# VH-VL binders against o27280: the designs that were tried, part 284

Target 1, 266 residues: o27280
Amino acid sequence: MDSMNVPEVLEIKRIVEESESVKTFIFSWDFRREVRPGQFVMVWDFRDEKPMSVSLIDPVRSEIGISIRRVGEFTDRVHGLSEGDLLGIRGPYGRGFELMGRDILLVGGGIGMAPLAALADEATARGMRVDALVAARTADELLFLDRLEAAGVNISTCTDDGSCGFKGFAHERLLTLEENHDMAAVCGPEPMMFQVMRILDERDVPAQLSLERYMKCAVGICGQCCLDDTGFRVCAEGPVFWSQELSRVREFGRYRRDPAGRRVPW
Below, E stands for the ipSAE of ESMFold2; O stands for the ipSAE of OpenDDE; V2 stands for 0.75 times the mean of E and O plus 0.25 times the DockQ between their complexes.

## First folded at step 11 (VH-VL)

Design X61 (framework fv_cemiplimab)
Fold by ESMFold2-Fast, scan of step 11:
Structure X61 (fold): chain C 266 residues (1-266), chain A 118 residues (1-118), chain B 107 residues (1-107)
Amino acid sequence: as target 1 above (266 residues)
Amino acid sequence: EVQLLESGGVLVQPGGSLRLSCAASGFTFSDYGMTWVRQAPGKGLEWVSGISGSGEWIYFADSVKGRFTISRDNSKNTLYLQMNSLKGEDTAVYYCTRGDYSWYFDYWGQGTLVTVSS
Amino acid sequence: DIQMTQSPSSLSASVGDSITITCRASQKISNYLNWYQQKPGKAPNLLIYEASTLQSGVPSRFSGSGSGTDFTLTIRTLQPEDFATYYCQQSLSTPYTFGPGTVVDFR
């Protein structure tokens, strides 16, 4: 674990505006520190430190990218930065996605498409067939479509309001897709991931799911992960878990717990 | 004991609007998803809409998408169904049920009758 | 959408009989299948969830079985209170769908 190391201060090399609320910050990276899709870094703005998934891994250009949605005070401050400004970066941390087989299904919701975009790049570079189901509330919130298309990914979209693609949710669209895959990777809101996982489990497709709320466990900031009220502990570090590990966790997709141990429904 | 009590069902003209309410008691309302299920006279059950415990996740049957909205007020232990652009085919007893987005419906209210007719 | 069918659409039985009702899903739904009972003029009540788990308070003469696409509800030693309509419902994915129902009548 690198939980006690000092953040490296890096210059923002380039900023890509992905949407009105999402930006990708690109940094030069020394790939002697290997980074895998599904891993995250701690981003430090010299006041607060937050975990962010790596959304671009480009060893040819020696760059990594971190996609950040504007949702609060920290992210608002980071969004106010310009090319040439500095951020502290620690990591990478956590379990990355594992690739197996010849074809993969990616199911991403909102900003959850960020770590899956990095995974798509690696899977296509390895010669895998990649199908992506990209879900959002509206067309304007669909992320990385141009990047996925450029990478040769077969894309299906769905929006809650029907403004692009299938009108409905990711799991409802998935149910109408008959394609078999050797594996799947899923990232997005936990209720979406739970519904998608059940369909994939029924189809015997092994899936890996990335849970943002367990990123701190992977760096040793919190103790052992305890995911349900039966006292069962997920001893594997996050944020990526296999569906077999999550299928035993009753709270997954239903509720989380506050600092007092009280249930907070999704 | 868990209790669910629907209200608001009345006779409405085609094209009209109506809001149904469901008062819940006997459990921690915010911990459960809630659903509306309807039954046309002499017909079977049709799931209409569901909402998560927080109110953030909402699902609809294709027959009502764009016309109905579901909402909840957890401080009042109350579930709502706002019905717009009503059609004759919407005539049914509407049941409030306790469940969640991927589970079973373990408690049902008595139902409230909505009649859409000129 | 997952379509549900039930067989038979109706049946006549006497008190003390054992009956079976079948339910079929248009796609595999694992064990995410529930059974409900509805008496005339009343709301439905849950009998069985996850294909075979009996809801608390439901008499043991009711049982469910099946997985994938084919499911059965069995009522052993039918009682007068069991004359009702029975519905299956899949809970794998929204939109949740019910079977058309099976009417169990007395004669």
Scores: ipSAE 0.470, ipTM 0.781, lowest interface PAE 3.0, mean pLDDT 87

Design X62 (framework fv_cemiplimab)
Fold by ESMFold2-Fast, scan of step 11:
Structure X62 (fold): chain C 266 residues (1-266), chain A 118 residues (1-118), chain B 107 residues (1-107)
Amino acid sequence: as target 1 above (266 residues)
Amino acid sequence: EVQLLESGGVLVQPGGSLRLSCAASGFTFSDYGMTWVRQAPGKGLEWVSGISGSGEWIYFADSVKGRFTISRDNSKNTLYLQMNSLKGEDTAVYYCTRGDYSWGFDYWGQGTLVTVSS
Amino acid sequence: DIQMTQSPSSLSASVGDSITITCRASQKISNYLNWYQQKPGKAPNLLIYEASTLQSGVPSRFSGSGSGTDFTLTIRTLQPEDFATYYCQQSLSTPYTFGPGTVVDFR
C-alpha cells in the first residue's frame, strides 16, 4: 500500500486564480489512496511543510485541487510557482465530512469555502439538495461561486461591507434563510463558526464544523492539536467536529493556544 | 473585584467627533468581549457595538455603522469608542459592559453622558 | 434584526405582591435571553441569563422561564428595592437587541 507519511513529488498541472489572495493548485492523483471532502494534505515546498484542505476531488479526471490563501512566507513562495513546477504532497489526513439526509446547508467564510466546495460536489453527486451561504469581507473575497453554481447549488452571499448580497456577517444572514435542513457543514473563521453553530443548534440542525487550527504534527501524536475541555486532537480526530462536540469546548470561538500553550484570544 | 470606569462624555456639536474610554480592572481583560450600550434620556437600552477579546472581531448596530469605531488596548486594559459625524439622536449615557457569547452583559460601568447639541 | 417586545409597558404593585413581566422575540432564540434591572440614575445589572439561570448574588425571588419566542420574568414577594425598570435582551445574534422595558412602580 502507499505510505501516507512519505511525500509524493507531484507536478502542478494547472493553477486557478480564485482571487487576489487565493490560488487552487491542481495535481494528478492516484485514487487508490482515497480522499474525502474535509480532509487535508501536507504541502511541502522543499523547505517547509504546511497543512492545506483539499478543495477539489475529481476521480473521473484523476485530479485533486488544493486552495491556498497567501499568508506568511511559505504561502508567498508557493504562490510564486508556475504550472509545471513541483510540490511534495503527503496524506490525506484527518476526519472528513459525513453526509446524511437529503438537504444540506453549507456555510463558508473566506478560504473556509474551499473544503466546502469539495463537499458540495459530493453532496450534489449523491442527489442531495444543497444550499450555500458564502460569506466574505468584500465581494472580491467571495470564493467558488462559479463552481457552486455549476454544481446546481442554491447560493446566498453576504459581505461585511455590503458589496455583494446581504450586508453583514454570516450569522446575521443565516437568521433570514430557510430554517429546515437535515444537516449543515460550516468552515471559516472560528468566531463566525461559533455564532453560526448557535443558530443551527437553536433550529435543531446537526452541524459539522471544520477547524483550521494551528498544527505541528499531521499524524496526531502531538499536543498542539488538543481542544481545551474535550481533549480532541484536530489532526487525529478532526479537523471536522460535530456541533454537539464543540458546544462543550470553552475555548471554541473565544481563544486558541499557541505552540507554548498560551491563550490567544479571537 | 471587576470594575469598569467610563470617561470622555461631554457636550459636542452636531457633526463633531468624540472618543470615549473605559478602564477595566479586576479580570483578564483580553479574555472577554466588551460592548458599548447606550441609553437616551428617558428611553430604553440600545446595544451599540461589540468587540472580541483580541480586538479583531467587531460588530455594530445599524444606527452607528460607518460613523462609530470600537477598539481596545489590551496592554492598558482599556476599551474605546470613537464617535464621528455625531447627531442629536446620539445623545445618551454610554455604558461600557463586559460580555460573553452565552452570558449576558454581566458587569457595567456607571456610564458617561454624551450630549450632542448646538 | 431580532425585534424584542415587552408587556406590560408599566405596572403598579405593592410590597409583597408577585408580578410577571413578559418578553417576546420576533423569531426563535432558544434560551438566549437575558433579563436586566435598572434603578433610576444607576447602570443596569444582570439578573438572569440563558432565560432561567440566576446571576450570582441575585435573590431567589427572581425567576425566569420560557424558550423560543416567549419569555417571562417573575418576581415573588416584591421588595422595596425591586421598584425599577426591567429589560429583556436577546443574545442569539448580533445586532443584540433589548426590549423597550417594563417600569415597575410603587403604588
Scores: ipSAE 0.462, ipTM 0.759, lowest interface PAE 2.6, mean pLDDT 87

Design X63 (framework fv_cemiplimab)
Fold by ESMFold2-Fast, scan of step 11:
Structure X63 (fold): chain C 266 residues (1-266), chain A 118 residues (1-118), chain B 107 residues (1-107)
Amino acid sequence: as target 1 above (266 residues)
Amino acid sequence: EVQLLESGGVLVQPGGSLRLSCAASGFTFSDYGMTWVRQAPGKGLEWVSGISGSGEWIYFADSVKGRFTISRDNSKNTLYLQMNSLKGEDTAVYYCTRGDYSWEFDYWGQGTLVTVSS
Amino acid sequence: DIQMTQSPSSLSASVGDSITITCRASQKISNYLNWYQQKPGKAPNLLIYEASTLQSGVPSRFSGSGSGTDFTLTIRTLQPEDFATYYCQQSLSTPYTFGPGTVVDFR
């Protein structure tokens, strides 16, 4: 889509409380405008607009869901809304995940499980075997376990504090899991994704990683303003990248940039 | 021109506590993760702990988990290691290194000796 | 945790010799392996990263090879300043682990 598109004002049909800090907002959707797992929409509260990953894609009910974590002023305002209230939605935007093979691994950290939950639904519908590693700081922050379980996904959990499953980080848990997967999809904090990517690289498992900071670049912005340290046009293909593409991005997992272009470390 | 200078190593009794410091200069400190590596007298290197540039991502070796904490003050270009419940096995020269999960340990300080005895 | 072993534990060599040090990981680590040199009484220094890439300023007589579980560090035409202890370290995943070291002594 071009930069002249405007948001469509949609009614919040249903709100699902995923945790104390995460809600999924469900809207009726016309699936003549196709949506794929890994894509995002721009959510407008009539004051500010922010990119949000699509976490539910349900053509049978003609619904999409958008999961939002409370993290700042915009998300606080959106969390204050009720069923029947209005939000502006435009999109979808960006490159979604590609499924291949028969056995796939999903590795999600915190809200990063949102786009992976949608991917799990599509993968299981295609008859693929899905293993999911769901990581969070505490048990209360593990997301979408009920949806994954209902879909027949093989779930492993880990929490930093040991309150559920393996005590430790996603990459530490991954080292104890079976190697055999045809592909992986990873979404979460970049330090987690960086270490997970190295393990998957060692196992020769092609991985797709979703980088939220490149979502804005995917809304009709040309790559001339969005180059990494090596001059590669990363933002043009975002937010989902193959691990081979990210090997050329020296910033990945180490730092990001503020609006002035200054390094902001992880 | 990159320089790392450790301090704080002393003799301490088992069960005691100690805080080590590492003063960094010659580079933009906040751009780099930092690591502590130790070496017992006459023995090899053991990775102890790493911390990301912001201080938000922290990793520990199993041998020190729950007893040590790592922190940094980017305004002072200083890395810290708070050591609690010290054991004889913690006796070592502690090195400050530039690098963490995302960088190789490319520069090292001269080390500071911690002795845990009696 | 990933365990690292090195062989030999020590070796004696003369200036001008070529020597090889071996490092083995308890599980596959791709090429995520670093080599360090430590001279007596001094801090370690990074020689090689990603199994075979020389750190800036390191002489070309140093070379690394290997992938998976088996790695080698080769020093060709050994110089007096090369008598030191050498350590490998896996960088695949935290917690990071070092090999026990190989002492290279004169003679």
Scores: ipSAE 0.606, ipTM 0.819, lowest interface PAE 2.1, mean pLDDT 88

Design X64 (framework fv_cemiplimab; at its last look DockQ between E and O 0.84; V2 from the best seeds 0.00; counts 0 for: pae E 2.03 > 2)
Fold by OpenDDE, look of step 13:
Structure X64 (fold): chain C 266 residues (1-266), chain A 118 residues (1-118), chain B 107 residues (1-107)
Amino acid sequence: as target 1 above (266 residues)
Amino acid sequence: EVQLLESGGVLVQPGGSLRLSCAASGFTFSDYGMTWVRQAPGKGLEWVSGISGSGEWIYFADSVKGRFTISRDNSKNTLYLQMNSLKGEDTAVYYCTRGDYSWPLDYWGQGTLVTVSS
Amino acid sequence: DIQMTQSPSSLSASVGDSITITCRASQKISNYLNWYQQKPGKAPNLLIYEASTLQSGVPSRFSGSGSGTDFTLTIRTLQPEDFATYYCQQSLSTPYTFGPGTVVDFR
């Protein structure tokens, strides 16, 4: 067995409460093991294992952060943990974001901002100009605003209820923004990403989008995260895809498959 | 064969309310987003509202926003349009159609006529 | 909102003719445009989606082209059943607006 695929038991160094439903768990990390924004790790609570995006990469402090939204039994358990508690972490896995150009647009929805926050840090560290469109249902669900601001990111907010920033969906807000960018990174609900992708396509902005699918092995073996028609494995060929790749994926933005393999609509 | 059948179109007074239904058959209803499109007498087509397969993602034209609600019951293969605060300009044949942001409107019902008049 | 226009508003043609209808968007919409056919008293039918892809079951005499702001629907060898009203629709963003329609009638 490859040691890379064996969970390393790590102590939760710090917990950041991002919102009512989202916590970021901070771990000490040996950066001899490279990690890129957009990659994910498998988090093991010694009962179950789930893929989670890396939301913080801090080589200075030798830390990584994993942001987890409370959405089910596994995440309920994890959210019940305290600093000093243990989790198993294996990875990182998957293809991360590639930075190009000088100006980058980040479009994130909900917990989708997690990998984008990490990307923002890298981009700003490289001296790139970063604009971020942060979307959520309500103001209290907007994530990483202070962190992004501190990094020098230009933030535009969007909420479904209009409680903060633009009232409406991210793609609607994007339509009101006239500025072009050298590239875009997108992560969030697929209906959002689908529509955002079309707008970016129309604007000839190269775009990378991070998908979320049910993952079991994370190493491209089990096939649970395979995308219809293409056979792309989200854990191996993704989770970050170029828009050109996703344009070939029929199910993108339309449906996904649950752990049982059943089609679930968006 | 894909079939969409609208119902509920009647005469209603301004300020009144009405709920339209669309019964779908011939396909897996939940796999597709659905859309309402209306056509005033002798006029063109107007996009009204869309709803995703799960019902979580809902869209409205500005002309009906705040007054209309769209919903679906996937267990009954039925799409709904609740119309409140109806106006004369809402008078139209309302079409139920399969499709949404991610799919063209590839199948249409025959429509149901809503008349708003005093 | 994206406004759609069509030209002409109406045209007369004969069976066997080739006709072209133009649709224009108020802003660039890439290839996110659909064409519909509607006959009197009937529901619309999808003809073309994504500017140039022929819907299944639609005769090959129908074709669509264009990208950006200008699009065209071409009907080659017009048939009696082709006399109808044709609408374009942008599918880039909500509201997914339709053009005003083009009436194709007998000469």
Scores: ipSAE 0.902, ipTM 0.947, lowest interface PAE 0.6, mean pLDDT 95
Fold by ESMFold2, look of step 13:
Structure X64 (fold): chain C 266 residues (1-266), chain A 118 residues (1-118), chain B 107 residues (1-107)
Amino acid sequence: as target 1 above (266 residues)
Amino acid sequence: EVQLLESGGVLVQPGGSLRLSCAASGFTFSDYGMTWVRQAPGKGLEWVSGISGSGEWIYFADSVKGRFTISRDNSKNTLYLQMNSLKGEDTAVYYCTRGDYSWPLDYWGQGTLVTVSS
Amino acid sequence: DIQMTQSPSSLSASVGDSITITCRASQKISNYLNWYQQKPGKAPNLLIYEASTLQSGVPSRFSGSGSGTDFTLTIRTLQPEDFATYYCQQSLSTPYTFGPGTVVDFR
């Protein structure tokens, strides 16, 4: 029983409204297809297909959750769906996070907290100490706070406008936090991740960062998700990379490419 | 050849407003972040504000937050600094520079003088 | 915020001298430090980025070193055109603060 890279059409079992712009769509899932935090799926709405991170991995209830922010035409259509409606799912794809040591720092910006929420569940289930820096533009956009707190995660927040927690950017808040973690996992806007990585590198904290790039095939053959300089394919060798791998990638933090191959600045 | 040409520096009264412009040429403007740096007469350099290539990522020094706005028009290859509620301590030469959080400030304009005086 | 200091605030030297300017950050900044030169009446120029990498076109008599909190700019065999003010700038985190400057005068 195998997908063979064909989307499986699944019914939306439940929708959780995480914020005005973010919903989590929950599906029944056969865990013979293993899913790791940091892996992604391709979501097909019968017109377009886009990569989305898995935010909930629950083998006990046989469920996965996929958190989607409304940012354009595709995500607007998906946000208009109801429980019982259908979506195509193929995957999972990519390299997920690797847990190391006993003390982990999560740094998430906006929707980037989605795969980190899944990682936090795994880390706490292993008995690790989990600190999370949760960043957003405003308090209303901070994601998964109640879930993280219930899991025993130690939360620090920052908002650009100061409406909750530290007023400022994630990298600015990070300078004021403890320096002694065994590893870090970072997901969010790439400029945030670039600036956070510099601080973590200065502190000698091993870091894994999850990149987003345009994807078409998701299985590594079309070349659309390749990073300049190294030839890494985000859908195959990533989306999660170690900071040492990214240190050789000039593109990281500086630009990306659109479907036509043009440079797009951050 | 990279060129940055600032304009708009004049004498203004305290509490006034002023918009500075910087015309860019010799490079693909939208690919680069940009920065404003100022220098009060006889004083050192002060980082004021930066903006990413897309215009989405914007940073300010504390001394100007809430009073200054930075923007860019990538179709016109132009960087702007809107300065409101001007104070005497804002008197400086304002430099347009190429660079942001991801690049050093590698090209500088000649600067434009803003004087805030009664 | 990360504060930057420089020493000395000024110095006088002769053509052919070797001089050293130091820069200190209020906290560790790895090698995220830039150096700029500003000649009288002119805009600044980038000399060195990431502590020790010379910008294209900068003469080899300039060198930078350091990591963490303490950094050094060295000019060997000082030339007449090196009369200028030199600024360091940290680039680890916003705000990207400059040092107060070091004025190099010819005797």
Scores: ipSAE 0.640, ipTM 0.851, lowest interface PAE 2.0, mean pLDDT 91
Fold by ESMFold2-Fast, scan of step 11:
Structure X64 (fold): chain C 266 residues (1-266), chain A 118 residues (1-118), chain B 107 residues (1-107)
Amino acid sequence: as target 1 above (266 residues)
Amino acid sequence: EVQLLESGGVLVQPGGSLRLSCAASGFTFSDYGMTWVRQAPGKGLEWVSGISGSGEWIYFADSVKGRFTISRDNSKNTLYLQMNSLKGEDTAVYYCTRGDYSWPLDYWGQGTLVTVSS
Amino acid sequence: DIQMTQSPSSLSASVGDSITITCRASQKISNYLNWYQQKPGKAPNLLIYEASTLQSGVPSRFSGSGSGTDFTLTIRTLQPEDFATYYCQQSLSTPYTFGPGTVVDFR
């Protein structure tokens, strides 16, 4: 069916202010349209449409949540909305995270904790042991700590400036943590994900990583899927990829491409 | 031909400051992270600092944290190392290298000697 | 930080010899290890990356092996230009660390 290709106009039921720059917008959702952690929706403000990861999946309350960081014109307009206002939602799209084994490590940086928060809910509901490494530049930018704690997640934090938890980067903190996990899920800036992926590879922990720039590829907008080293477009269903897939992508963690095909460095 | 040319190394007093520069040519500078590596006279190599292609991702060795700053100007194809609160232990040849967390250090400049002495 | 050690600290060899240099990491680093050569009075150059991948332009007499904590650099049929200091470097996690070096002297 093509019903997912037409935006549904939904009322903003609740807004949660996660930080100075991040808000979660909560909508009633008909779960006949299944939504999995790691999937995204297209959010339409009746002018522009942008992909946003689903950060809350609550079938008991029949709600989904979408967490949005204020970074430009579109997100500034959306942040100006109030409860009762309308947004167009199209989806869900993309490949979600797969859960396996008895324990999982989540490694999230900044807004990358959004899809991982939804995954934490599913993993804990399944009875898995969940450890989360939450990374940000400062304490004020750490996201979802209270929600993760309420879900029974074992939390470690790190901040670049040392204002909360370990002083340093996610990969530096990861080296000091327990190695025993059946799988990992990682989401955040690509430089962080690159170094985290190498550590998980060394530990033989299969990892899934979520790349925002491949969300448009999953809905058929494939300009950024071209690879320099092969000349082929990689249109595998993103945004979630196994580490074995990403280890073959020369651009991962180094640069992306603009619509003209020019390299934009990390 | 890939070329990296360091400059700025001189004799400085303990507690002083110095800025090193590295002029890069022969490749698209912004596609690569860059690294500073130093070598004290008669000693081995020590990784000092790395910076991503955009300049936003920066890493330091513990020995220089809080004293050194790395930066780059992609429009000028130039890498910088600002060294403050210099100590005798900072005396070394400083090498500019192409590479960072995502790429091996595959090209090295000739080095520039910094001497910190009274 | 991950600490690197090398053995031997120095060795003496003749042209035509085959030599082996060992590098050990204080913790497992998979295959994320690079080897560098530094000739007297010159800057270092990359020989091998990811433990065993030979850099373009490097002679086939050089080879690397190992994984985890123990790594080896082998030079077959040593040439005059191979008398140099050799360094290993872990690339698992920043800040990166080098071994103390192995000096290969002519005898």
Scores: ipSAE 0.806, ipTM 0.909, lowest interface PAE 1.1, mean pLDDT 90
OpenDDE, second read of step 12: ipSAE 0.900; ipTM 0.946
ESMFold2 (binder alone), look of step 13: mean pLDDT 92; pTM 0.943

